# Designs tried in a protein design chat: VHH binders against Uncharacterized protein AF_1994. Part 6

Target 1, 207 residues: Uncharacterized protein AF_1994, of Archaeoglobus fulgidus (o28285)
Amino acid sequence: SVTVGHTTVYYTNVPDAKAEVLAGYLQEEFGFTSDTDILLSMSGNEYEVRIPSSYSSPSEVEESFKVYFALLASRVSEEVFFGSPVKLVLVTHQNDELFAVKNQYSFEKAGRVFVYFKGVDREQAFNLANYLESLVGENYDWDVIFEQSEGVYHVVPFVGINDASELTPEMENSYQSMATELEDVLGGDVVVHLVNFEGYEVAAFEG

## First folded at step 12 (VHH; from D9T with G102S S103G)

Design H14
Fold by ESMFold2, fold request of step 13:
Structure H14 (fold): chain B 207 residues (1-207), chain A 120 residues (1-120)
Amino acid sequence: as target 1 above (207 residues)
Amino acid sequence: QGQLVESGGGLVQPGGSLRLSCADAGDPFSSYYMAWYRQAPGKERELVARITSGDSTNYADFVKGRFTISRDNAKSTLYLQMNSLKPEDTAMYYCARVRYPSGTFGTDYWGQGTRVTVSA
């Protein structure tokens, strides 16, 4: 096993160095203050990471946490396992499975703007990340999904409102301007979809 | 974005009022909830109030009716108006930026806190 801070990773069929990187990554990500035991294994070409929690049943796991956990799977895949397939499993302290996700996206970043992409080139994801960072600076936290479907770029920032009734004129103006500018940045048609922390779309803006 | 800086804490009698402020709480693309948390000595940190970028609010059960979260976007400042204070409200109070709220896992960023003491 290997320990960084309060995070101990117990691993099988995985190199020591990857287990150590995972321990450090999860310690930083979750900020564990109590000793936490992570199980890491590899079967076939997929890494499995089991993360314990104080949840008692699947129904207690918030929809917002499930969204976060799914994004984390993509970051762990890229940042710890160099793009390899990853399954994250949320478990009880008794190692009973509560929720599981697999990485669905590749990942790029600029500052703390995180771009989760699929079906687009990494260079375009990097261009998007740099553009967004230029708007907000290097210390602004922003998760954005980036895909292409039927010739249209879909840019999906997560936002801190619950539904469309909470849109302000300032938000509408800012995001409409961004949608328009992104057509030049990405070189094609763009729709910006605002989603809340539970993954529901609350607005859309055509470029 | 700047560091969150809480102020306005102090010593107050039961039944009194305080207004807490959180400076540098700007959010130019509305990517956060803003929140106040508190931590009493020997207790875990707990949510007091949360506000969305569209001003929808949530309050912990113990707070309903006594505290009001609000913000002034022009000043990039978050507020907590605390009325009818009780000795049980004695704690460090923290401003926070919150994404993907969870009852089990923490927030992304916290301020340094401001102390509120309600004399016994």
Scores: ipSAE 0.682, ipTM 0.842, lowest interface PAE 1.0, mean pLDDT 91
Fold by ESMFold2 at other seeds, fold request of step 13:
Structure H14 (fold): chain B 207 residues (1-207), chain A 120 residues (1-120)
Amino acid sequence: as target 1 above (207 residues)
Amino acid sequence: QGQLVESGGGLVQPGGSLRLSCADAGDPFSSYYMAWYRQAPGKERELVARITSGDSTNYADFVKGRFTISRDNAKSTLYLQMNSLKPEDTAMYYCARVRYPSGTFGTDYWGQGTRVTVSA
């Protein structure tokens, strides 16, 4: 096993260095203050990471946490395992499965702006991440999904409102301006879709 | 993007009031909830109140009705108005930027805290 801070990773068929990177990554991500045992294994080409929690049943797991957990799977895949398939499993302290996700996106970042992308080039994801960081600086936490379909770039930032009724004129102006500017940055048609922390779209802006 | 800085804590009598402030609480793209958490000695951090970028509020059951979370966008400042304070409200109070709220995992960014002591 390997320990970083309060995070101990017990692993099979995985190099020591990767287990240590995972331990450090999860310690930083979750800030565990109590000793926490992570199980890491590889079966076929897929890494499985089992993360214990104080949840007692699947219904206790918040929808917002499930969204976060799904994004985390993509970050772990990219940052720890070089883009390899990853299954994250949220478990009880008795190792009973509560919720599982597999990575669905590739990942790029600039500062703490995190871009989760599919169907677009990594160069474009890098351009998006750098543009967004230029707006907010290196210490602003921002998760953004980035896809292309039918010739249109879809940029999907997560926002801190619950539903469309909370959308303010200031948000509308800021995100409309961003949608318009992104057409130059990305070199094509853009729609910006705002999603809440449960993954529901609350607004959209055409560039 | 500045660090969150809490102030306004202190010693008060039961039944008294305090207003906590959190400086540098600006959010240019409305990508956070803002929140107040508290941590009493020997206890885990717990949510006190949360506010969305659209000013919708959520309060822990134990503080609802006595505390009010609010913000002043012109000053990029978050507030917690605390009325009818009780000895059990004694804790370190933290403002935080919150994404993907979870009752179980600490994935939030917080300030250094301000101490509130309520004693007779």
Scores: ipSAE 0.625, ipTM 0.817, lowest interface PAE 1.2, mean pLDDT 90
Fold by ESMFold2 at other seeds, look of step 13:
Structure H14 (fold): chain B 207 residues (1-207), chain A 120 residues (1-120)
Amino acid sequence: as target 1 above (207 residues)
Amino acid sequence: QGQLVESGGGLVQPGGSLRLSCADAGDPFSSYYMAWYRQAPGKERELVARITSGDSTNYADFVKGRFTISRDNAKSTLYLQMNSLKPEDTAMYYCARVRYPSGTFGTDYWGQGTRVTVSA
């Protein structure tokens, strides 16, 4: 096993160095202050990471946490395992499975703007991340999904409103301007889809 | 270290009022909820109030109408108006940026806190 701070990783079929990187990554991500035991294994090309929690049943796990956990799987895949397939499993302290996700995206970042992308070139994900950072600065936390479908770029920022009724004129103006400018940045047609922290679309803006 | 700066704490008698402020609470693309949390010595941090970018609010049950969260976008400032204060409200109060709320795992960014003491 390997320990960083309060995080101990017990592992099989995984290089020692990767277990140590995972321990450090999860210690920083979660800031564990009590001893926490992570189980790490690999079968075929897929890494499995079991993360204990104080949840006692699947219904206690918030929808917003499930969204976060799914994004985390993509970051762990890229930053710890060189883009390899990753399954994150949320478990009880008795190691009973509560919720599991697999990485669905590749990942780029600029400052604290995190771009999760699929079906687009990494260069375009880089262009998007840098453009967004230029708007908000290096210390603005922002998760954005980025895909292309049928010749249209789909840019999906997460936002702090619950539904469409909360959309303000200021948000509309800011995001319409961004959608228009992104067509130049990305070199094609763009739709910006605002999603809440549960992953539901609350607005859309065509460039 | 956090860029959020809380102020307005202090000593107050039971039944009194305080108004907490949180500077540098700007959110130019509305990517956060904003929240106030509190922590008494030896206890876990707990949510006091949360506000969306659309000004929808929610409050912890213990607030029972005594506190009001609000913000002033022109000043990039978040507020907590606290009325009818009780000794059990004694705590450090933190301004926070919140994404993906969870009762178990923290995904929040926190300020440094301001102390509120309600004399028994």
Scores: ipSAE 0.646, ipTM 0.825, lowest interface PAE 1.1, mean pLDDT 90
Fold by ESMFold2, look of step 14:
Structure H14 (fold): chain B 207 residues (1-207), chain A 120 residues (1-120)
Amino acid sequence: as target 1 above (207 residues)
Amino acid sequence: QGQLVESGGGLVQPGGSLRLSCADAGDPFSSYYMAWYRQAPGKERELVARITSGDSTNYADFVKGRFTISRDNAKSTLYLQMNSLKPEDTAMYYCARVRYPSGTFGTDYWGQGTRVTVSA
């Protein structure tokens, strides 16, 4: 096993160095203050990471946490395992499965703007991340999904409102301006879709 | 997003009031909730109140009716108005940026805190 801070990774069929990187990554991500045991294994082409929690049953897991966990799977795939397939499994302290996800996106970042992308080139994802960082600065935490389908770029920022009734004129103006500017930045048709932390769309803006 | 800076703590008598402030660098794209947490000596840090970018609020059961969370977007400032203070409200109070709220894991960014003491 390897330990970084309060995070100990027990592993099979993976290199020591990757287990150590995972331990450091999860320690930084979760900030564990109590000793926490992570199980890491590889079967075929897929890494499996089992992360314990104080949840006692699947129904206790919030929808917002499930959204976060799904995004984390993509980050772990890219940041720890060089883009390899990853399955994250949320478990009880007795290692009973509560919720599992697999990485669905590739990942790029600029500052703390995180872009999760599919169906677009990595260079485009990084250009989007850099553009957004230029608007908000290096220390602005922002998760954005970026994909292309049917000839349209879809840019999906996560926002801190619960539903469409909370949408303000300032938000509408800011995001409409962004949608319009992004057509020049990305070189094509753009729709910006705002989603809340439970993953539900609350508004959309055409460029 | 610079550091969150809390202020307005101090010593008050039971039944008194305080208003806490938190300076934030602004949230130009409304990407997070804001919250107040507190931590009493020897206890775990706990949620006091949360506010969305659209001003929807949630309060911990112990504080509902006595405290009010609010935001002034023009000043990029978060407030906690604390009325009818009790000795059990004595704690360090922290401002936080919150995404993907969860009872088990924090994905929050925290300030350094301001101390509130409610005398016996």
Scores: ipSAE 0.605, ipTM 0.817, lowest interface PAE 1.2, mean pLDDT 90
Fold by ESMFold2 at other seeds, fold request of step 13:
Structure H14 (fold): chain B 207 residues (1-207), chain A 120 residues (1-120)
Amino acid sequence: as target 1 above (207 residues)
Amino acid sequence: QGQLVESGGGLVQPGGSLRLSCADAGDPFSSYYMAWYRQAPGKERELVARITSGDSTNYADFVKGRFTISRDNAKSTLYLQMNSLKPEDTAMYYCARVRYPSGTFGTDYWGQGTRVTVSA
């Protein structure tokens, strides 16, 4: 096993270096202050990471946490396992499965702007991340999904409002300007979709 | 986006009022909830109040009606107005940026806190 801070990873059939990177990554991500045991294994072509929690049943896991956990799977895949398939499993302290996700996206970043992308090339994801960082600076936490379908780029930032009724004129102006500018940055048609922390769309802006 | 810095704590009589402030609470693209948490001696840290980027508010049941969370976007400042204070409100109070709220995991960014003491 390998320990970083309070995070201990127990692993089989996985290189020592990957287990150590995982331990450090999860210690930084969760900031565990109590000793926490992570199980890491390879199943088929997929890494499985089991993360314990104080939840006692599947219905107790909040929708917002499920969204976060799904994004984390893509970050772990990219940052720890070099893009390999990853399954994150949320478990009880008795290792009973509560919720599981697989990485859905590739991942790029600029500062703390995190771009989760599918169906677009990495150069475009890099261009998006850098553009967004230029707007907010290197210390702004921002998760953004980035996809292309039917010839249109879809840029999906997560925002701190619950529903469409909370949308302010300032948000509308800022995101409309962003949608317009992104057509030049990405070289195509753009729609910006705002989603809340439960993954529901609350607004959309055409470039 | 800078370090969150709380202020406005102190010693106050039961029934008194305090206004806590949190500096550097700006959010130019509305990507956070903002929140106040507290930790009383010997207790776990607990949510006091949360505010969305659209100014919708939530309060813990135990503080409902006595405290008001608010923000001034022009000053990038978060506030907690605390009225009708009771000895049970004695705690360290923290300002936080919150994404993907969870009752079990803490992934929030915290300030250093400001102490509130309510005693005769």
Scores: ipSAE 0.660, ipTM 0.836, lowest interface PAE 1.1, mean pLDDT 91

Design H14
Fold by ESMFold2, look of step 12:
Structure H14 (fold): chain B 207 residues (1-207), chain A 120 residues (1-120)
Amino acid sequence: as target 1 above (207 residues)
Amino acid sequence: QGQLVESGGGLVQPGGSLRLSCADAGDPFSSYYMAWYRQAPGKERELVARITSGDSTNYADFVKGRFTISRDNAKSTLYLQMNSLKPEDTAMYYCARVRYPSGTFGTDYWGQGTRVTVSA
């Protein structure tokens, strides 16, 4: 096993270096202050990472955490396993499965703006990340999904409101301006979709 | 993104009031909830109140209408108005940025805290 801080990864038939990178990544991501045991295995071409929690049943897992966990799977795939398939499994302390996700996106970043992309070029994802970082600086936390469908770029920032009734005029102005500017940045038609932390769309802005 | 800086704590008698402030709480693209947490000596940190970018609020049960979270976007400042204070409210109070709230997993970023002491 390999330990970084309070995170210990138990693994078989996986290089020590990869287990150490995973341990460091999860220690930094979760900030564990109590000893936490992670199980890492490989089945075929897919890494499986089992992360313990104090949840006792699947129904206790919040929708917002499931959204976060799904995004984390894509980051772990890219940053720890060089884009390899990853399955993250949330488990009880008895290793009973509560929730599982597989990486769905590739990943790029600029500062702490994180762009999760599918069906677009990595260069365009990097351009989007840099543009967004230029607006907010290197220490602003922002998760953004980026896809292309039927010739339209879909840019999907996560926002801190619960539903459409909370949308403010300031948010509308800021995001409409961004949608318009992104058509030049990306070189095509753009729709910006705001989603809440449970993954539900709360507004959309056409460039 | 500036570091969150809390102020307004102090010593107060039971039944008294304090208003906590959190500076540099700006969020130009509304990517966060904002929250107040507290931690009494030897206790785990607990949520006091949370507010969305659209001003929807949630309070811990122990608040029982005594505290009000609010913010002033023009000043990039978060507030906690604390009324009818009890000795049990004695704690370090922290301003926080929150994404993907979870009852089991923690919050991303915290300020340094401001101490509130309610004399018995």
Scores: ipSAE 0.706, ipTM 0.850, lowest interface PAE 0.9, mean pLDDT 91
Fold by ESMFold2 at other seeds, look of step 12:
Structure H14 (fold): chain B 207 residues (1-207), chain A 120 residues (1-120)
Amino acid sequence: as target 1 above (207 residues)
Amino acid sequence: QGQLVESGGGLVQPGGSLRLSCADAGDPFSSYYMAWYRQAPGKERELVARITSGDSTNYADFVKGRFTISRDNAKSTLYLQMNSLKPEDTAMYYCARVRYPSGTFGTDYWGQGTRVTVSA
C-alpha cells in the first residue's frame, strides 16, 4: 500500500508509482481528514478505483454528486492514468457498491476552468479553456463540457441555478455575449448550453 | 474573484439579531451556489442556508424561519439576517461557494469565518 496524507491506496496489478500518484490526487481532491482506504486494481486495460463513503444505500447518493463523480472519472483517467479507461466505484465502508461510472471525456484545464471534451481537437479544448479563464481568472471553479455535432460546437457550462425559471436577464446577456464571441474563438458555429448541477439543461444560446 | 471574507459576528443576547456579511461573493458567470455554514464547538460543520444564482433559497430545518439568506449583486456581498437568536446558534459561521451539493462530499471554497456568541 501507499499513503499520502490521510489517503491510503491498496493496489494489485498496478505499478507503485501510479498508486502513489492516485493517493496524492485523491487526497488533494477530497481533502480527507480521516484515514481513508482506496482500493485500486487493473483488469485488462481498465483501472478500477473503489472510494469508500458514509452513504448506506444507492438511493442516498445525490444526483448532483453522481454528476460530479462522473466528471471526476474523466479527470482521474487523464491526470493519473494518461487517458486509460477508468472505472470509479463509490462504496460503503463494507465495500458494497453504491454507484459506478466510467470516464467519458478527455480533459483540459486553464487555471481552475475544467474542460471535458469529446469529438473535438485538444487544441480547441485548450482554446476554450484559455478563453474562459481570461474572463474569470485563474481561481474561478468552472466545469464545462465541450463537444461537436453536425458541424456545431456545443459548449456546456455548469451553472448554479436549479431550473429554467431561475434564469436571470444578467445570465442571458452574459451567456449570449459569450456564445457570440466563442464563434470567433473556435472558428465555427457555437451553441452554449447551460446545465444545472444535476446535469439538466436549463437554457441555450446560439452564437 | 477574490477571497471570501465574513463579518458581522459578535456577542448578542438571546432573542437578538445579527446580520452577517460575506465580501467578494461575486459570481460573474453564475457557476456557484452561495451558502452559509456553521460549526459549533465539538460539532461538525453544518449547512445553515443556501442560495442559487437565481435567488432560490434552501434552509436547514433548525432555522425555522429565523434566518434569511440574501445577496446584493451590486456590492458582490452575501448576507445572513439572523433573528430570534438562541444560545444553540453559538458557532463560527462560514460563507462558501458550493458546487454539486452533497451531504457527504463536496468541493466547497470557504472563508475564515465570523464568530457568533449568543449568551444569556
Scores: ipSAE 0.639, ipTM 0.818, lowest interface PAE 1.1, mean pLDDT 90
Fold by ESMFold2, look of step 13:
Structure H14 (fold): chain B 207 residues (1-207), chain A 120 residues (1-120)
Amino acid sequence: as target 1 above (207 residues)
Amino acid sequence: QGQLVESGGGLVQPGGSLRLSCADAGDPFSSYYMAWYRQAPGKERELVARITSGDSTNYADFVKGRFTISRDNAKSTLYLQMNSLKPEDTAMYYCARVRYPSGTFGTDYWGQGTRVTVSA
């Protein structure tokens, strides 16, 4: 096994170096202050990472945490396992499965702006990340999904409102301006979709 | 993206009031909830109150209408008005930026805290 801070990774069929990187990554991500045991294995081409929690049953896991966990799977895939398939499994302290997710996106970042992308090339994801970071600075945490379908770029920032009734004129103006500017940045038609922390769309803005 | 800096703590008698402030709580693209947490010695941190970018609020049950979370966007400042204080409210109080709220997993960023002591 390998330990970084309070995070110990026990691993099977995985190189020592990958386990060390995972331990460090999860220690920084979760900030564990109590000793935490992570199980890491590989079968076929997929890594499985089992992360313990204080949840006692699947119904206790908040929808917002499930959204976060799904994004984390994509970051772990890219940053720890070089884009390999990853399954993250949330478990009880008794290692009972509560929720599992597989990575769905590639990942790029600028500062703390994290872009999860599919169906677009990495250069475009990098351009999006840099543009957004130029607006907010290097220490602004922001998760953004980025896809292309049928010739349209879909940019999906997560926002801290629960539903459309909370949308303010200031937010509308800021995001409409962003949608318009992104057409130049990305070189095509853009729709910006605001999603809440449970993954539900609360507004959309065409460029 | 400013650093969170709490102030307004102090010593107060039971039944008294305090107003906590959190400076540099700006959020230019509304990507965070803001929250107050507290931690008494030897206990886990617990949520006190949370506010969305649209000013929807959520309070822990123990608040029972005694505290009010609010913010002033012009000053980039978050507040916690604490009334009818009890000795059990004695704790360090932290301002936090919150994404993907979870009862088990925490927030993305914490301030350094301000101490509130309620003692006869």
Scores: ipSAE 0.670, ipTM 0.834, lowest interface PAE 1.0, mean pLDDT 90
Fold by ESMFold2, fold request of step 13:
Structure H14 (fold): chain B 207 residues (1-207), chain A 120 residues (1-120)
Amino acid sequence: as target 1 above (207 residues)
Amino acid sequence: QGQLVESGGGLVQPGGSLRLSCADAGDPFSSYYMAWYRQAPGKERELVARITSGDSTNYADFVKGRFTISRDNAKSTLYLQMNSLKPEDTAMYYCARVRYPSGTFGTDYWGQGTRVTVSA
């Protein structure tokens, strides 16, 4: 096993160095202050990472945490395992499975703006990340999904409102301006879709 | 966008009031909830109140209508008005930026806190 801070990774079929990187990554991500045991294995070409929690049943896991966990799988895939397939499994302290997710996106960042992308090339994801960082600065935390379908770029920032009834004129103005500017940045048609922390769309703005 | 800085704590008698402030709480693209948490000595940190970018609020059960979370976007400041204070409200109070709320995982970003002491 390998330990960084309070995170200990027990591993099979994985090089020591990768287990150490994972331990450091999860220690930084979760900031564990109590000793936490992570199980890491590889079968075929897929890494499996089992992360314990104090949840006692699947119904206790918040929808917002499931969204976060899914994004984390993509970050772990890219940052720890160089884009390899990753399955994250949330478990009880008895190692009973509560929720599992596989990475679905590639990942780019600028500052603390995180862009999760699929169906677009990495150069465009980098352009989006840099543009967004230029608006908010290097210390603004922002998760954004970025896809292309039917010839349209779809930019999907996560936002701190629960539903469409909370949309303010200030948010409308800011995001409409962004949608318009992004057509120049990305060189094509853009729709900006705001999603809440449970992953539901609450507004959309055409560029 | 800036560092969160809490102020307004102090010593107050039971039944008294305090208003806590959290400076540099700006959120230009509404990517966060804002929240107040507290931690008493020897106890776990707990949510006091949370506000969305659209001004929807949630309060812990122990608040029982005594506290009000609010913000002033022009000043980039978050507030907690605390009325009818009780000795059990004695704690460090923290403002936080919150994403993907979870009752089990603490992934929020915190200020340094301001101390509230309610003594009889």
Scores: ipSAE 0.671, ipTM 0.840, lowest interface PAE 1.1, mean pLDDT 91
Fold by ESMFold2 at other seeds, fold request of step 13:
Parts: structure tokens; sequence; C-alpha cells
Structure H14 (fold): chain B 207 residues (1-207), chain A 120 residues (1-120)
């Protein structure tokens, strides 16, 4: 096993170096203050990471946490396992499975703007991340999904409102301006889709 | 890094009032909820109040209408108006940026806290 701070990773069929990187990554991500045991294994070409929690049953896991956990799987895949397939499994302290996700996106960042992308070039994902960081600075936390389908770039920032009734004129103006500017930055048609922390769209802005 | 800075705590008599402030609470693209949490010695940290970027609010049951969370976007400041204070309100109070709220995982960004003491 390997320990960083309060995070101990017990591993099988995985090189020591990858287990150590995982321990450090999860310690930083979750900031565990109590000793926490992570199980890491590999089957075929997929890494499985089992993360314990105080949840007692699947129904206790919030939809917003499931969204976060899914994004985390993509970050772990890219940042710890260099793009390899990853399955994250949320478990009880008795190692009973509560919820599992697999990485769905590649990942790029600028500052603390995190871009989760599929169907676009990494260079374009980096251009998007840099543009967004230029708007908010290097210390602004922002998760953004970035895809292309049917010739249109879809930029999907997560926002802190629950539904469309909470949109303000200031938000509408800011995001409309961003949608318009992104057509120049990305060199194509753009739609910006705002999603809440449960992953539901609350607004859209055509560039 | 933009740091959340709480102020306005202190010693107050039962029935008194305090207003807590949280500086540098700006959110130019509305990517956070903002919240106040508290932690008394030996107790778990608990939500006091939460506000969305659209000003929808949520309060813990123990608040019972005594506290009000508010935001001033022009000043990039979050407030907690605390009225009718009781000894059981004694705790460290924290301002937080909250994404993907969870009752179990503490993935929120926290300030350093301000102490509130309610005693005769």
Amino acid sequence: as target 1 above (207 residues)
Amino acid sequence: QGQLVESGGGLVQPGGSLRLSCADAGDPFSSYYMAWYRQAPGKERELVARITSGDSTNYADFVKGRFTISRDNAKSTLYLQMNSLKPEDTAMYYCARVRYPSGTFGTDYWGQGTRVTVSA
C-alpha cells in the first residue's frame, strides 16, 4: 500500500508509481482529514478505484454528487492514468457498491477552468480553456463540457442556479457575449448550454 | 487565489444580533452557490444557509427564521444577518463556495471562519 496524508491506496496489478500518484491526487481532491482506504485494481485495460464514503445506501447519493463523480472519473483517467479507462466506484465503509461511473471525456485545463471534451481536438479544448481563464482568472473554479456534433461546437458550463427562472439579465448578457466571442475563438458555430449541478440545462445561447 | 474572508463575529448576549460578512465572494459567471456553515467544538460542520446565483435561499431547520443570507454582487460580498441569537449558536462560522452539494463529501471551498460566541 502507499499513503499520502490521510489517503492510503491498496493496490493489485498496478505499478507502485501509479498508486502513489492516485493517493496524492485523491488526498488533494477530497482533503481527507480522517484515514481513508482506497482500493485500486486493474482488470484487462481498465483501472478500478473504489472510494469509501459514509453513505449507507444508493438512494442517499445526491444527483449532484453523481454528476461530480462522473466528471472526476474523466480527470482521474487523464491526470493519474494518462487517458486509460477508469471506473470509479463509490462504496460504503464495508466496501458495498453504491454508484459507479466510467470516464466519458478527455480533460484539459487552464488555471482552475476544467474542460471535459469529446469529439473535438485537444488543441481546441486548450484554446477554450485559455479563453475562459482569460475571462475569470486563474483561481476561478469552473467545469465545462465541450463537444462538437453536426458541425456545431457545444460549450456546456456548470452554473450555480437551479432552473431557468433564476436567470438574470446580467447572466444572459454575459453568456450571450461569451457565445458570440467563442465563434471567433473556435472558428465555427457555437451554442453555449448552461447546466445546473444536477446536469440539467437551464439556458442556451447561440453565438 | 481569491480568498473568502469572513468578518463580523464576536461576543454577544442572548437575544442579540450580529451580521457576518464574507469578502471576495465574487462570481462573475455564476458558477457557485454561496453558503454559510458552522461548527461548534466536538460537533460536525453543518449548513446554516445557502444562496444560489439567482438569490434562491435554503436554510437549516434550526435557523427558524432568525437568520437571513444575502448577497451584494456590486460589492462581491455575502452576508449572514443573525438575529435572536442563542447560546447554542456559538460556533465558528464559515463562508463557502459550493458546487455539486453533497451531505457526505466536503468538496466545497471554505474561508478561514469567524467566531461567534453567545453568552451572558
Scores: ipSAE 0.616, ipTM 0.815, lowest interface PAE 1.3, mean pLDDT 90

